# VHH binders against Low-salt glycan biosynthesis nucleotidyltransferase Agl11 (agl11), part 34

Target 1, 357 residues: Low-salt glycan biosynthesis nucleotidyltransferase Agl11 (agl11), of Haloferax volcanii (d4gu70)
Amino acid sequence: MKGVLLSGGTGSRLRPITHTGPKQLVPVANKPVLEYAVEDLKEAGITEIGVILGHKGREEIQNLLGDGSDYGVEITYIVQGNPLGLAHAAGCAKDFVGDDDFVMYLGDNILKEGVVDLVESFESGDFGAGIALQEVENPQQFGIADVDDQGNVTQLIEKPDEPPTNLALIGMYVFSPAVFDAIEQLEPSWRGELEITDAIQSLLEDGYAIDSHVVEGWWKDTGKPEDILEANQLVLEDKSLKKRGTVSDDATVDGRIELAESATIEDGAVVRGPVSIADGAVIKSGTYVGPYTSVGPNSTLEGVHIENSVVIGESSINTSGRIVDSLLGKGANIGSADDFLPEGRRLVVGENSQLKL
Below, E stands for the ipSAE of ESMFold2; O stands for the ipSAE of OpenDDE; V2 stands for 0.75 times the mean of E and O plus 0.25 times the DockQ between their complexes.

## First folded at step 20 (VHH)

Design dd3 (from cc4 with G56K; framework vhh_7aqx_2; at its last look DockQ between E and O 0.45; V2 from the best seeds 0.00; counts 0 for: pae E 5.2 > 2)
Fold by OpenDDE, look of step 20:
Structure dd3 (fold): chain B 357 residues (1-357), chain A 118 residues (1-118)
Amino acid sequence: as target 1 above (357 residues)
Amino acid sequence: QVQLQESGGGLVQAGGSLRLSCTTSGFTFSDYAFSWFRQAPGEEREFVGRITSSGKRTRYADSVKGRFTISRDNAKNTFYLQMNSLKTEDTAVYYCAALYIGTWTDYWGQGTQVTVSS
């Protein structure tokens, strides 16, 4: 079995952060979202992975993943020309996949349980496809599966106006090579995209069995800043956290803290977990780092009170202010205006920024 | 060089039948899905039908469903559009097309005129 990892998309909903990089590289608990997918595939025994690249962030993704050796996998890069939908992206992988079954993993998704169970279940039977389902509040926004009393999939519909169920397809699939034949016959949806849901429906119509699983753990699509923060919370809550860095004797550290080897918590700093602090990060005196905060690599925090936030990295925060529920882009510089006249906030705000002052 | 050439077009009376052929060269025939399109005067090009590379699946526009059939002959590198129960509204230039999804490459024929008289 092979892996097909989708890493396309514009990431428009994560602007301005995605102006400088792809959404798949945004960190959750100090790990790029894309790495979770690679790890999940490897855990399932999948070591040959095709990465579908979009127009944005090709170099950055390739720099991160390389040839896959750092992850114990083999990476092949496939360029998708136009983002014409998930089925289109899958089609691009036809030559890579060949006659093998494959897992398609959306690179902006995080799944707590990974894909081992999904893969094992698929392999235990004769299926055209395997899908993972989760109950959602807004089924109109998703591909939806209708299932009978025995759990058999009877219909799949992309973003139905009248959803038969609230079971949404999440961003992990298992496919037989038969899916490519289904993809060949697809027409663009009303959105102008080739829908993977339609491909699976086509398989079903042709008599293929669809293996479906309702996920027991949490799942996140990291398309919005709020989703990143929530994912960060969930991962930090569940993650085994290790302290490897330097903690001063006069620092206060409570709860679960992941501290990278080259990270430092200085005298007078207070850290209350769960918190992740990456390599090169320095928590200075007078700083409070509260629960569900991730501090990215080479960041310096001084005097700030910060909670439930993601500092992506390379940032300097020196203020007596409070920061909560925030996603701070790479290289953010936050200071104090206390000594400046006239009194007031001084902002350099990029396009599509969101501020609540 | 990739080539697609339509043949079999012409004048036919309403209720009649016509078989179009598309002969291909320059690519591996078995790897491609094949489609027919048509364009009537003053109208946009519209989808008629498609057959997958395996030949196992076909799709047709609602306007031609039950009347038109697409088939392929791998040995001849040719695929066909059998048109039965033709109507005056079926009058158009018919185009054949080839699609390889591995690269999402499309190739097109030059078209053949089909005229259905009342």
Scores: ipSAE 0.843, ipTM 0.938, lowest interface PAE 0.5, mean pLDDT 94
Fold by ESMFold2, look of step 20:
Structure dd3 (fold): chain B 357 residues (1-357), chain A 118 residues (1-118)
Amino acid sequence: as target 1 above (357 residues)
Amino acid sequence: QVQLQESGGGLVQAGGSLRLSCTTSGFTFSDYAFSWFRQAPGEEREFVGRITSSGKRTRYADSVKGRFTISRDNAKNTFYLQMNSLKTEDTAVYYCAALYIGTWTDYWGQGTQVTVSS
């Protein structure tokens, strides 16, 4: 069985964070989202992974994942032309996949349970596809499965205006190679894209059995800043956190923290877990770091109160104010406007920024 | 250089048969799906049929279903359109096309004339 990991897309809804790199490299609990996907595939016994590269961030993704050996896998990179939807992206993997079945994993997705059960269920029978499903509150934004009273899959519909159910296809699939023939016969959707739900529906109509499984654990697609913050909370709650760095005698640490070996919590700082603090980060006097905060590499915080936030890295935050529910991009510099004239806030903000001051 | 060359067109009596060929070069034949299109005088180009890259699935326009058959021969880098029970309305220039999964039609042939007389 092979893995196909999608890392394309513009990440426009994560701007300004994604202006310089792909959304799949935005960290959750100080680990790039894409790494969680690789680990999930490895846990399911998948050692050959094709990574679909979009137009942006190709070098960064390749630098992160390398040849896959650090993860116990073998990685092949597959360059996609213009993105024309998920079915198009999957189709780019046809030569890599060959005659093998494969897991398709959307690289901006993260879930608690991984894909082991989905893969094992698919392998126990003769299926054209296996589908992970979850009950959702806004089904109009998802591919939706329609089922009969006996639980049989009867139809799949991409982003319906009037959804027949609330059972959404989430970003994990298992396919036989038959899906490539289905993709080649697709018409573009109303939005000009080849839709993966249409490909699966074509398999149903051709008489293939479709395996399905309703996932009971949490799942998050990390498409917006709020999604990153929620994923950060969920992962920090579940993750085994290890304190390896330096905590000064007059610092206060309560609860579970991940403290990287070269990270420091100095005298007069307070950290209340669950928190992740990456290598080279320094939490200085007067700083409070509260639950569900991730402080990225080589960041320095002094005097600030911060909670439920992600500092991506290489940031300097030296202010007495409070920062909550925030996603701060790489190299952020937040200081004090004290004693400046005219009085007021000094801001440099990027495209699509959201501020509440 | 990518090339698609149609052959086998000509004049045929209604009820007769023709076999069109499309020979390809300049790309990996097995990576592509292939289609036939046709264009009658004064009409827009219309889809006739398609065969997938695997060769396992075919799709036909309703107007030709049951009369036309598409096939492919990987050893010769060639695909075919067998046209049976021809009608005068089948008169058109027939084009072969290659489609890579990431685009709908990448390459076109120059066309071959099929004329069906009564």
Scores: ipSAE 0.183, ipTM 0.666, lowest interface PAE 5.2, mean pLDDT 87
ESMFold2 (binder alone), look of step 20: mean pLDDT 81; pTM 0.828

Design dd4 (from cc3 with G56R; framework vhh_7aqx_2; at its last look DockQ between E and O 0.88; V2 from the best seeds 0.00; counts 0 for: pae E 2.3 > 2)
Fold by OpenDDE, look of step 20:
Structure dd4 (fold): chain B 357 residues (1-357), chain A 118 residues (1-118)
Amino acid sequence: as target 1 above (357 residues)
Amino acid sequence: QVQLQESGGGLVQAGGSLRLSCTTSGFTFSNYAFSWFRQAPGEEREFVGRITSSGRRTKYADSVKGRFTISRDNAKNTFYLQMNSLKTEDTAVYYCAALYIGTWTDYWGQGTQVTVSS
């Protein structure tokens, strides 16, 4: 079985952060979202992975993943021309996949349980496809599966106006090579995209069995800043956290804290977990780092009160202010205006920034 | 150079049959899905049918289901449209097309006229 990892998309909903990089590289608990997918595939025994690249962030993704050796996998890069839908992206992988079954993993998704169970279940039977489902509040926004009393999939519909169920397809699939025949038969949807849901429906119509699983753990699509923060919370809550860095004797550290080897918590700093602090990060005196905060690599925090936030990295925060529920882009510089006249906030705000002052 | 050439078109009486051929060259025939389209005067081009690269699946427009059949011959680099029980409304220029989803490359023929008389 092979893996097909989708890493396309514009990431428009994560602007301005995605102006400088792809959404798949945004960190959750100090790990790029894309790495979770690679790890999940490897855990399932999948070591040959095709990465579908979009127009944005090709170099950055390739720099992160390389040839896959750092992850114990083999990476092949496939360039998708136009983003014409998930089925379109899958089609691009036809030559890579060949006659093998494969897992398609959306690179902006995080799944707590990974894909081992999904893969094992698929392999235990004769299926055209395997899908993972989760109950959602807004089924109109998703591909939806209708299932009978025995749990058999009877219909799949992309973003139905009248959803038969609230079971949404999440961003992990298992496919037989038969899916390529289905994809070849697809027509663009009303959105102008080739829908993976339609491909699976086509398989079903041709008599293939669809293996479906309702996920027991949490799942996140990391398309919005709020989704990143929530994912960060969930991962930090569940993650085994290790302290490897330097903690001063006069620092206060409570709860679960992941501290990277080259990270430092200085005298007078207070850290209350669960918190992740990456390599090169320095928590200075007078700083409070509260629960569900991730501090990215080479960041310096001084005097700030910060909670439930993601500092992506390379940032300097030196203020007596409070920061909560925030996603701070790479290289953010936050200071104090206390000594400046006239009194007031001084902002350099990029396009599509969101501020609540 | 990639080439698709339709043949077999012509005048036929309603209720009759016609077989169109599309001969291809310049690409690996077995990798491509093949389709037929048609365009009547004053109308938009419409989908007629498609056969997958494997030949395992076919899809037809509702207007031609049960009457038209698409097949392929890999050895001859040719695919076909068998048209039975032809109707006057089937009169159109018929186009053959090839699609390779690995690169999402498509090619088209020049078309062949099919005229069904009453």
Scores: ipSAE 0.832, ipTM 0.933, lowest interface PAE 0.5, mean pLDDT 94
Fold by ESMFold2, look of step 20:
Structure dd4 (fold): chain B 357 residues (1-357), chain A 118 residues (1-118)
Amino acid sequence: as target 1 above (357 residues)
Amino acid sequence: QVQLQESGGGLVQAGGSLRLSCTTSGFTFSNYAFSWFRQAPGEEREFVGRITSSGRRTKYADSVKGRFTISRDNAKNTFYLQMNSLKTEDTAVYYCAALYIGTWTDYWGQGTQVTVSS
């Protein structure tokens, strides 16, 4: 079985964070989203992975994943060329997958369950495809499955105006090579893309059985800043957190924390878990780091109260203010304006930034 | 250099049959899905039929279903369109096309004229 990992898209809803890098590299609990996908594939026994590269962030993705050896896998990079939808991306992997079945994993998705059960369910029978499903609130924005009383897939519709169920295809699929015949027959949808749900529906109409698996636990696509913050909460709640770094005698640490070996919590700091503090980070006097906060590598926080937030990394935050529900980009520099006249906030804010001051 | 060359066109009376061939070179034939399209005077180019790279699936436009059959011969690097029960509205220039979804590259032949007379 092979893996096909999609890392395309512009990440426009995560701007300005994604102006300098791809959305799949935004960290959740101090790990890039894309790495969770690689680990999920390896957990399912998949060690040959094709990574589909879009137009943006190719070098950054390749720098992160390399040849896959740091993850115990072998990675082949595949350029999509034209971003004409998920079925188009899958077609680009045809030579890589050959005659093998494969997992198709959308690289901006993160989920508790992983893909082991999906793969095992697919392998338990003779299926053309297997799909992971979850109930969603707004089914008009997803590919939707209709199933019978036994959970057999009877119909698939991409982004229906009148959805028959609320069971959405989440970004995890298993395919036999038969899907490539279906993809070759597709015409662009109403939105001009080759839709993976149409390819799967074509398999169903051709008489293939389509396996379904309703996932247990949470699932999140990471399309917006609030999704990153929610994913951060969910991962920190579930993860076994290890305190390896230095906590000074006059620091207060309550609850579960992840503290990397070279990270430091200094005298006069307060940290209340669950939190993650990455290598090279320093939490200095007067700082409060509250639940569901991730402090990225080589970041220094002093005097600030921060909670339910992600500091991506290499940031300097030295202010007595409060930061909540926030996603702070790499290299953020937040200081005090107390010594300046006229009084007021001093902001250097990039394109597409969102602030509530 | 990738080349597709249609042959077998010509003048045929209504109700007759004709077989078009598309001979290919410059690529690995078995990797490609193959299609026939046609363009009649005053009309846009119309899909006629497609056979997948595996050869396991065919698809036809409603206007020709039941009358036309597409096939492929990997040993000869050639695919065919068998056209039966021809009608005057089948008059068009017929093009063969090849699609490789690994790179989403398509190639087109030069076309061959089919004229169906009453």
Scores: ipSAE 0.505, ipTM 0.831, lowest interface PAE 2.3, mean pLDDT 89
ESMFold2 (binder alone), look of step 20: mean pLDDT 80; pTM 0.826

Design dd5 (from cc4 with D31S; framework vhh_7aqx_2; at its last look DockQ between E and O 0.95; V2 from the best seeds 0.00; counts 0 for: pae E 2.3 > 2)
Fold by OpenDDE, look of step 20:
Structure dd5 (fold): chain B 357 residues (1-357), chain A 118 residues (1-118)
Amino acid sequence: as target 1 above (357 residues)
Amino acid sequence: QVQLQESGGGLVQAGGSLRLSCTTSGFTFSSYAFSWFRQAPGEEREFVGRITSSGGRTRYADSVKGRFTISRDNAKNTFYLQMNSLKTEDTAVYYCAALYIGTWTDYWGQGTQVTVSS
């Protein structure tokens, strides 16, 4: 069993943050989204991983993952080029996969339960593909699986106008090498993309059984800022949090807090978990860090009230203001606008942004 | 250099049969899916059929399904289009094509004329 990790896409919905980096490197609970995928694959016993690279963020992704040795895996990089769909990306991995079964993992997805059950289930039978499903409110936006009363997949449709069910395919698949034959036969959809849903449907039409599982745990596609924040909440809620950093005697720390070894909470600071504070981060006096906040590496917070927010890293926040429900790009600098006329907040949001509140 | 060359085209009477060949060179034959396309005068190029790299799957346009068959011979680096029960509307220039999905690279032949007379 091999892994194929997709790390392409433009990340347009996460702009301006993704102007300077790929969406797969946006952190959730101070871990890049892409790392969750690598860990999930490894947990399932998959140590050979092909990473499909798009045009955006190749160097950054390669810098993060390297040859995979830091993660206990072996990584091979494959260049997709133009993002012409998920099946297109999968096709690029044909030579890497060879005659092996493989897990395809969308690198912008996070799954609470990982992929162990999906893989084990697939291996226990004779399937052309394994899919994971979740009920969604807007099935028209997803690949949809129709299932019979016994749970057998009878049809797969990409973004149907009239969905037969609300069971959407999530971003984790198991494939036999037969999927490449299906992919070779694909035509672009009405969207101009080669759809993985169509590939799976093709397998089904050829008589392959499809192993399907309804996901019981939470799943997130981290395509939008709101999705990142929600994922951050979910991960922090479930994560075992360890305190390794320095907490001053006059600091107030309540609830579950992950504090990295080189992180510091200074006197007069108040932190209420669940919260994650990364290496090099400093929470200074007068600062309140509230629940579901992640403070990225080498960030300094002073005087701010912040909650339910993701500070990606390398940021300086020095204001008496309140920040809530926010995704702050890398290198953000937030200060006071008290000395400026006319009175008002001045905001440039994104990586290395300057904000006056 | 990659080359695809069609042969076997010509004039045939309606109801007749014709077998087109596409001889290839310059790439690993077994790694490619092969397709046939056709273009009639004044019409757009249309898909006729495709055989997968493994040879395990074929797909045909509805207009030719049941009449046309695509096959491949790896030993000869050649794939074929067997055309049976030909119709006047099958008259076109037929093109062979190769697809490697590893890099999604396409190669095309120059085409061969097929004329079906009434």
Scores: ipSAE 0.843, ipTM 0.940, lowest interface PAE 0.5, mean pLDDT 94
Fold by ESMFold2, look of step 20:
Structure dd5 (fold): chain B 357 residues (1-357), chain A 118 residues (1-118)
Amino acid sequence: as target 1 above (357 residues)
Amino acid sequence: QVQLQESGGGLVQAGGSLRLSCTTSGFTFSSYAFSWFRQAPGEEREFVGRITSSGGRTRYADSVKGRFTISRDNAKNTFYLQMNSLKTEDTAVYYCAALYIGTWTDYWGQGTQVTVSS
């Protein structure tokens, strides 16, 4: 069984955050989203992974994942080039996959269950494909499965205007090599892309059995800032968190925290879990770090109250204000405008920034 | 060097049959999906049919379903279009094409003329 991990796309809905890197490297609980996918594949026994690279962030993804040895896997990089759809991306992996079955994992997805059950179910029978499904509120944005009264998959439709169900394909698939014949026969959809949902539908019509599994537990596609914040909450709630760094005698720490070995919580700081504080981060006097906050590597917070927020890393925050429900990009520098004339906010903001002041 | 060459075109009476061949070289034949397209004068190129790299699946344009059959012979590095029950509307230059989805690379032949007279 091989793994095919998709890391393409422009990440435009996460700008300006994605101006400094690809969306799959935005951290959730201080771990890049893409790493959760690699770990899920490894846990399912998959040690040969092809990573599909898009236009953006190729070097950063390769720097993070390397040859895969840090994760106990072997990684091969495959360039898709133009973003012509998920079926196009899967086709690019044909040589890597060869005659093996494979998991296709969308690298911007994160879920509690992982893919072990999906893989085991697929291996227990003779299937052309296996799909993971979950009920969603906005089915028009997803590939949708239609099922009969016995739960058998009868139809798959990509992003329908009038969805027959709310059962969405959630970005995890298992394929036999038969999918490549289906992909070869595809025509671009109404949006100009080769759709993986259409490839699976083609397998159905050709008489292949399609395994399906409605996933238990939470799932997020991390396409928007709010999705990142929600994923952060979900992961911090579920994880066993370890306090390994330094907590000074006059600091207050309540609840579950992850404190990396080189991280420091100094005198006069208050941290209330669940939180994650990464290597090299320093939480200084006057700072309150509240629940569902992740403070990224080499970040310094002083005097600020912050909660339900993600500081991606390498940031300096020194202000007496409150920051809530926020996603702060790498290298953010937030200071006080106190004692500056004229009075007012000093902002340097990028394209597509979202601020509420 | 990759090469595709159509042959077997010509003049045929309506209701008749004709078999086109596409001979290939310069690549691993079994790795490619193969298609036939056609183009009448002054018109856009039109999809006719495709056979997958495994040979397990075929697809046809609605206008030719039931009349045309695509096949491949890996031993001869050749694929075919069997055209039956020909109509005057089938008159066109027929092109063969090869597609490799691993790199999304395609190659085209030079075309062969098919003329159907009534």
Scores: ipSAE 0.496, ipTM 0.826, lowest interface PAE 2.3, mean pLDDT 89
ESMFold2 (binder alone), look of step 20: mean pLDDT 82; pTM 0.837

Design dd6 (from cc4 with L99I; framework vhh_7aqx_2; at its last look DockQ between E and O 0.88; V2 from the best seeds 0.00; counts 0 for: pae E 2.4 > 2)
Fold by OpenDDE, look of step 20:
Structure dd6 (fold): chain B 357 residues (1-357), chain A 118 residues (1-118)
Amino acid sequence: as target 1 above (357 residues)
Amino acid sequence: QVQLQESGGGLVQAGGSLRLSCTTSGFTFSDYAFSWFRQAPGEEREFVGRITSSGGRTRYADSVKGRFTISRDNAKNTFYLQMNSLKTEDTAVYYCAAIYIGTWTDYWGQGTQVTVSS
């Protein structure tokens, strides 16, 4: 079995952060979202991975993943070109996949349980496809599966106006090579995209069995800032956290903290977990780092009260202010305006920024 | 050079049959899915049907389902549209097309006129 990892998309909903990089590289608990997918595939025994690249962030993704050797996998890069839908992206992998079954993993998704169970279940039977489902509050926004009393998929519909169920397809699939025949038969949807849901429906119509699983653990699509923060909370809550860095004697550290080897908590700093602090990060005196905060690499925090936030990295935060529920892009510089006249906040705000002051 | 050439078009009486052929060259025939489209005067081009690269699946527009059949002959690098029970509404220029989803490359023929008289 092979892996197909989708790393396309514009990431428009994560602007301005995605102006400078792809959404798949945004960190959750100080790990790029894309790495979770690679790890999940490897855990399932999948070591040959095709990465589908879009127009944006090709170099950055390739720099992160390389040839896969750092992850114990073999990576092949495939350029999709225009983002014409998930089925379109899958089609691009036809030559890579060959006659093998494969897991398609959306690179902006995080799944707590990984994909081992999904893969094992698929392999235990004769299926055209395997899908993972989760109950959602807004089924109109998803591919939806209708399932009978025995758990058999009877229909799949992309973004139905009248959803038969609230079971949404999440961003992990298992496919047989038959899916390529289905994809060849597809026409663009009303959105102008080739829908993976339609491909699976086509398989179903052709008589293939669909293996379906309702996900018990949490799942996140990290498409918007709120989703990143929530994912960060969920991962930090579940993650085994290790302290490897330096903690000063006069620092206060409570709860679960992941502290990277080259990270430092200085005297007078207060850290309350769960918190992740990456390499090169320095928590200075007078700083409070509260629960569900991730501090990215080479960031310096001084005097700030911060909680439930993601500092992506390379940032300097030196203020007596309070920061909550925030996603701070790479290289952010936050200071104090206390010494400036006239009194007031000084802001350099990029396009599509969101601020609540 | 990639080429697709339609043949077999012409004038036929309603209720009659016609077989269109699309002869291809310049690419690996077995890798491509093949489609037929048609365009009537004053109308938009519409999908008629498609056969997969494996030949294992076909799909047809509702307007032609049960009357039209698409097949392929890999040995001849040719695929076909068998049209039965033709109607005046089937009058159009018929186009053959090929697509390889591995690269999403597509090619088109020049079209052949089919006229169904009452």
Scores: ipSAE 0.832, ipTM 0.934, lowest interface PAE 0.5, mean pLDDT 94
Fold by ESMFold2, look of step 20:
Structure dd6 (fold): chain B 357 residues (1-357), chain A 118 residues (1-118)
Amino acid sequence: as target 1 above (357 residues)
Amino acid sequence: QVQLQESGGGLVQAGGSLRLSCTTSGFTFSDYAFSWFRQAPGEEREFVGRITSSGGRTRYADSVKGRFTISRDNAKNTFYLQMNSLKTEDTAVYYCAAIYIGTWTDYWGQGTQVTVSS
């Protein structure tokens, strides 16, 4: 079985964060989202992975993943280029997958369960495809599956006005090579893309059985800043966290924390887990780091109270203020405006920034 | 060099039949899906039919269903369009095309004229 990992898209809804990098590299609990996908594939026994590259972020993704050896896998890069849809991206992998079945994993998705059970379910029968499903509150915004009493898929509908179920296709699929014939017959959708749900529907109409698997636990598509913050909360809640770095004698640490080996919590700092603090980060005196906060690499925090936030990395925060529910981009520099005249806040704010002061 | 060459076009009486052929060279024939398109004077090019790389599925435009049949012969590197019960509306230049979805590379023939007289 092979893996096909999609890493395209503009990430426009994660701006301003994605102005400088692809959305799949935004960290959750100090790990880029894309790495969770690679780990999930490896856990399912998949060690040959084709990474589909879009029109942006190719160099950054290749720099992160390399040849896959750091992850115990072998990575082949495949250029899709133009964002012509998920079925178009899958078609690009045809030579890579050959005659093997493959997992198709959307690289901006993160989920608790992983894909082991999805793969095992697919392998237990003779299926053309297998799809991962989760119940959603707004089914009209998703591809929706209708299933029989045995869990076999009977119909797929893209963003229906009157949904027959609330079972949404999430970004995980298993395919036999038969999907490539289905892709060959597709027409572009109303938005000009080749849709993977249409390819699966075509397999159904051609008489293939389509497996379904309703995933256990949480799932997020990391499309917006609030999704990143929520994913950060969910991962920190579930993850095994390890204290490896330095905690000074007059520092207070309560609860579960991840403290990287080169990270330091100095005298006079207070950290309340669950928290992740990455390599080279320094939490200095007067700082409170509260639950569900991730402090990225080589960041320095002094005097600030911060909670439920993601500091992506290489940031300097030296202020007595409070920061909550925030996503701070790489290289952020936040200081104090105390003692300045005229009184007021000093801001340098880029396109698509969201501030509440 | 990749080459697609249509043949079999010509003048035919309404109600008659005609078979078009598209002979190919320069690629691995079995890897490609094949299509027929047509373009009538003053109209946009329209899809007629497609056969998958495996040969297991065909798809047709509504205007030709039941009258046209697409097929492929891997031994001859050739695919065909059998056109029966021809109508004057079928008059057009017919183009064959090949596509490989692994690279999304497509190739086109030069076209062959089909004229259906009343």
Scores: ipSAE 0.481, ipTM 0.818, lowest interface PAE 2.4, mean pLDDT 90
ESMFold2 (binder alone), look of step 20: mean pLDDT 81; pTM 0.828

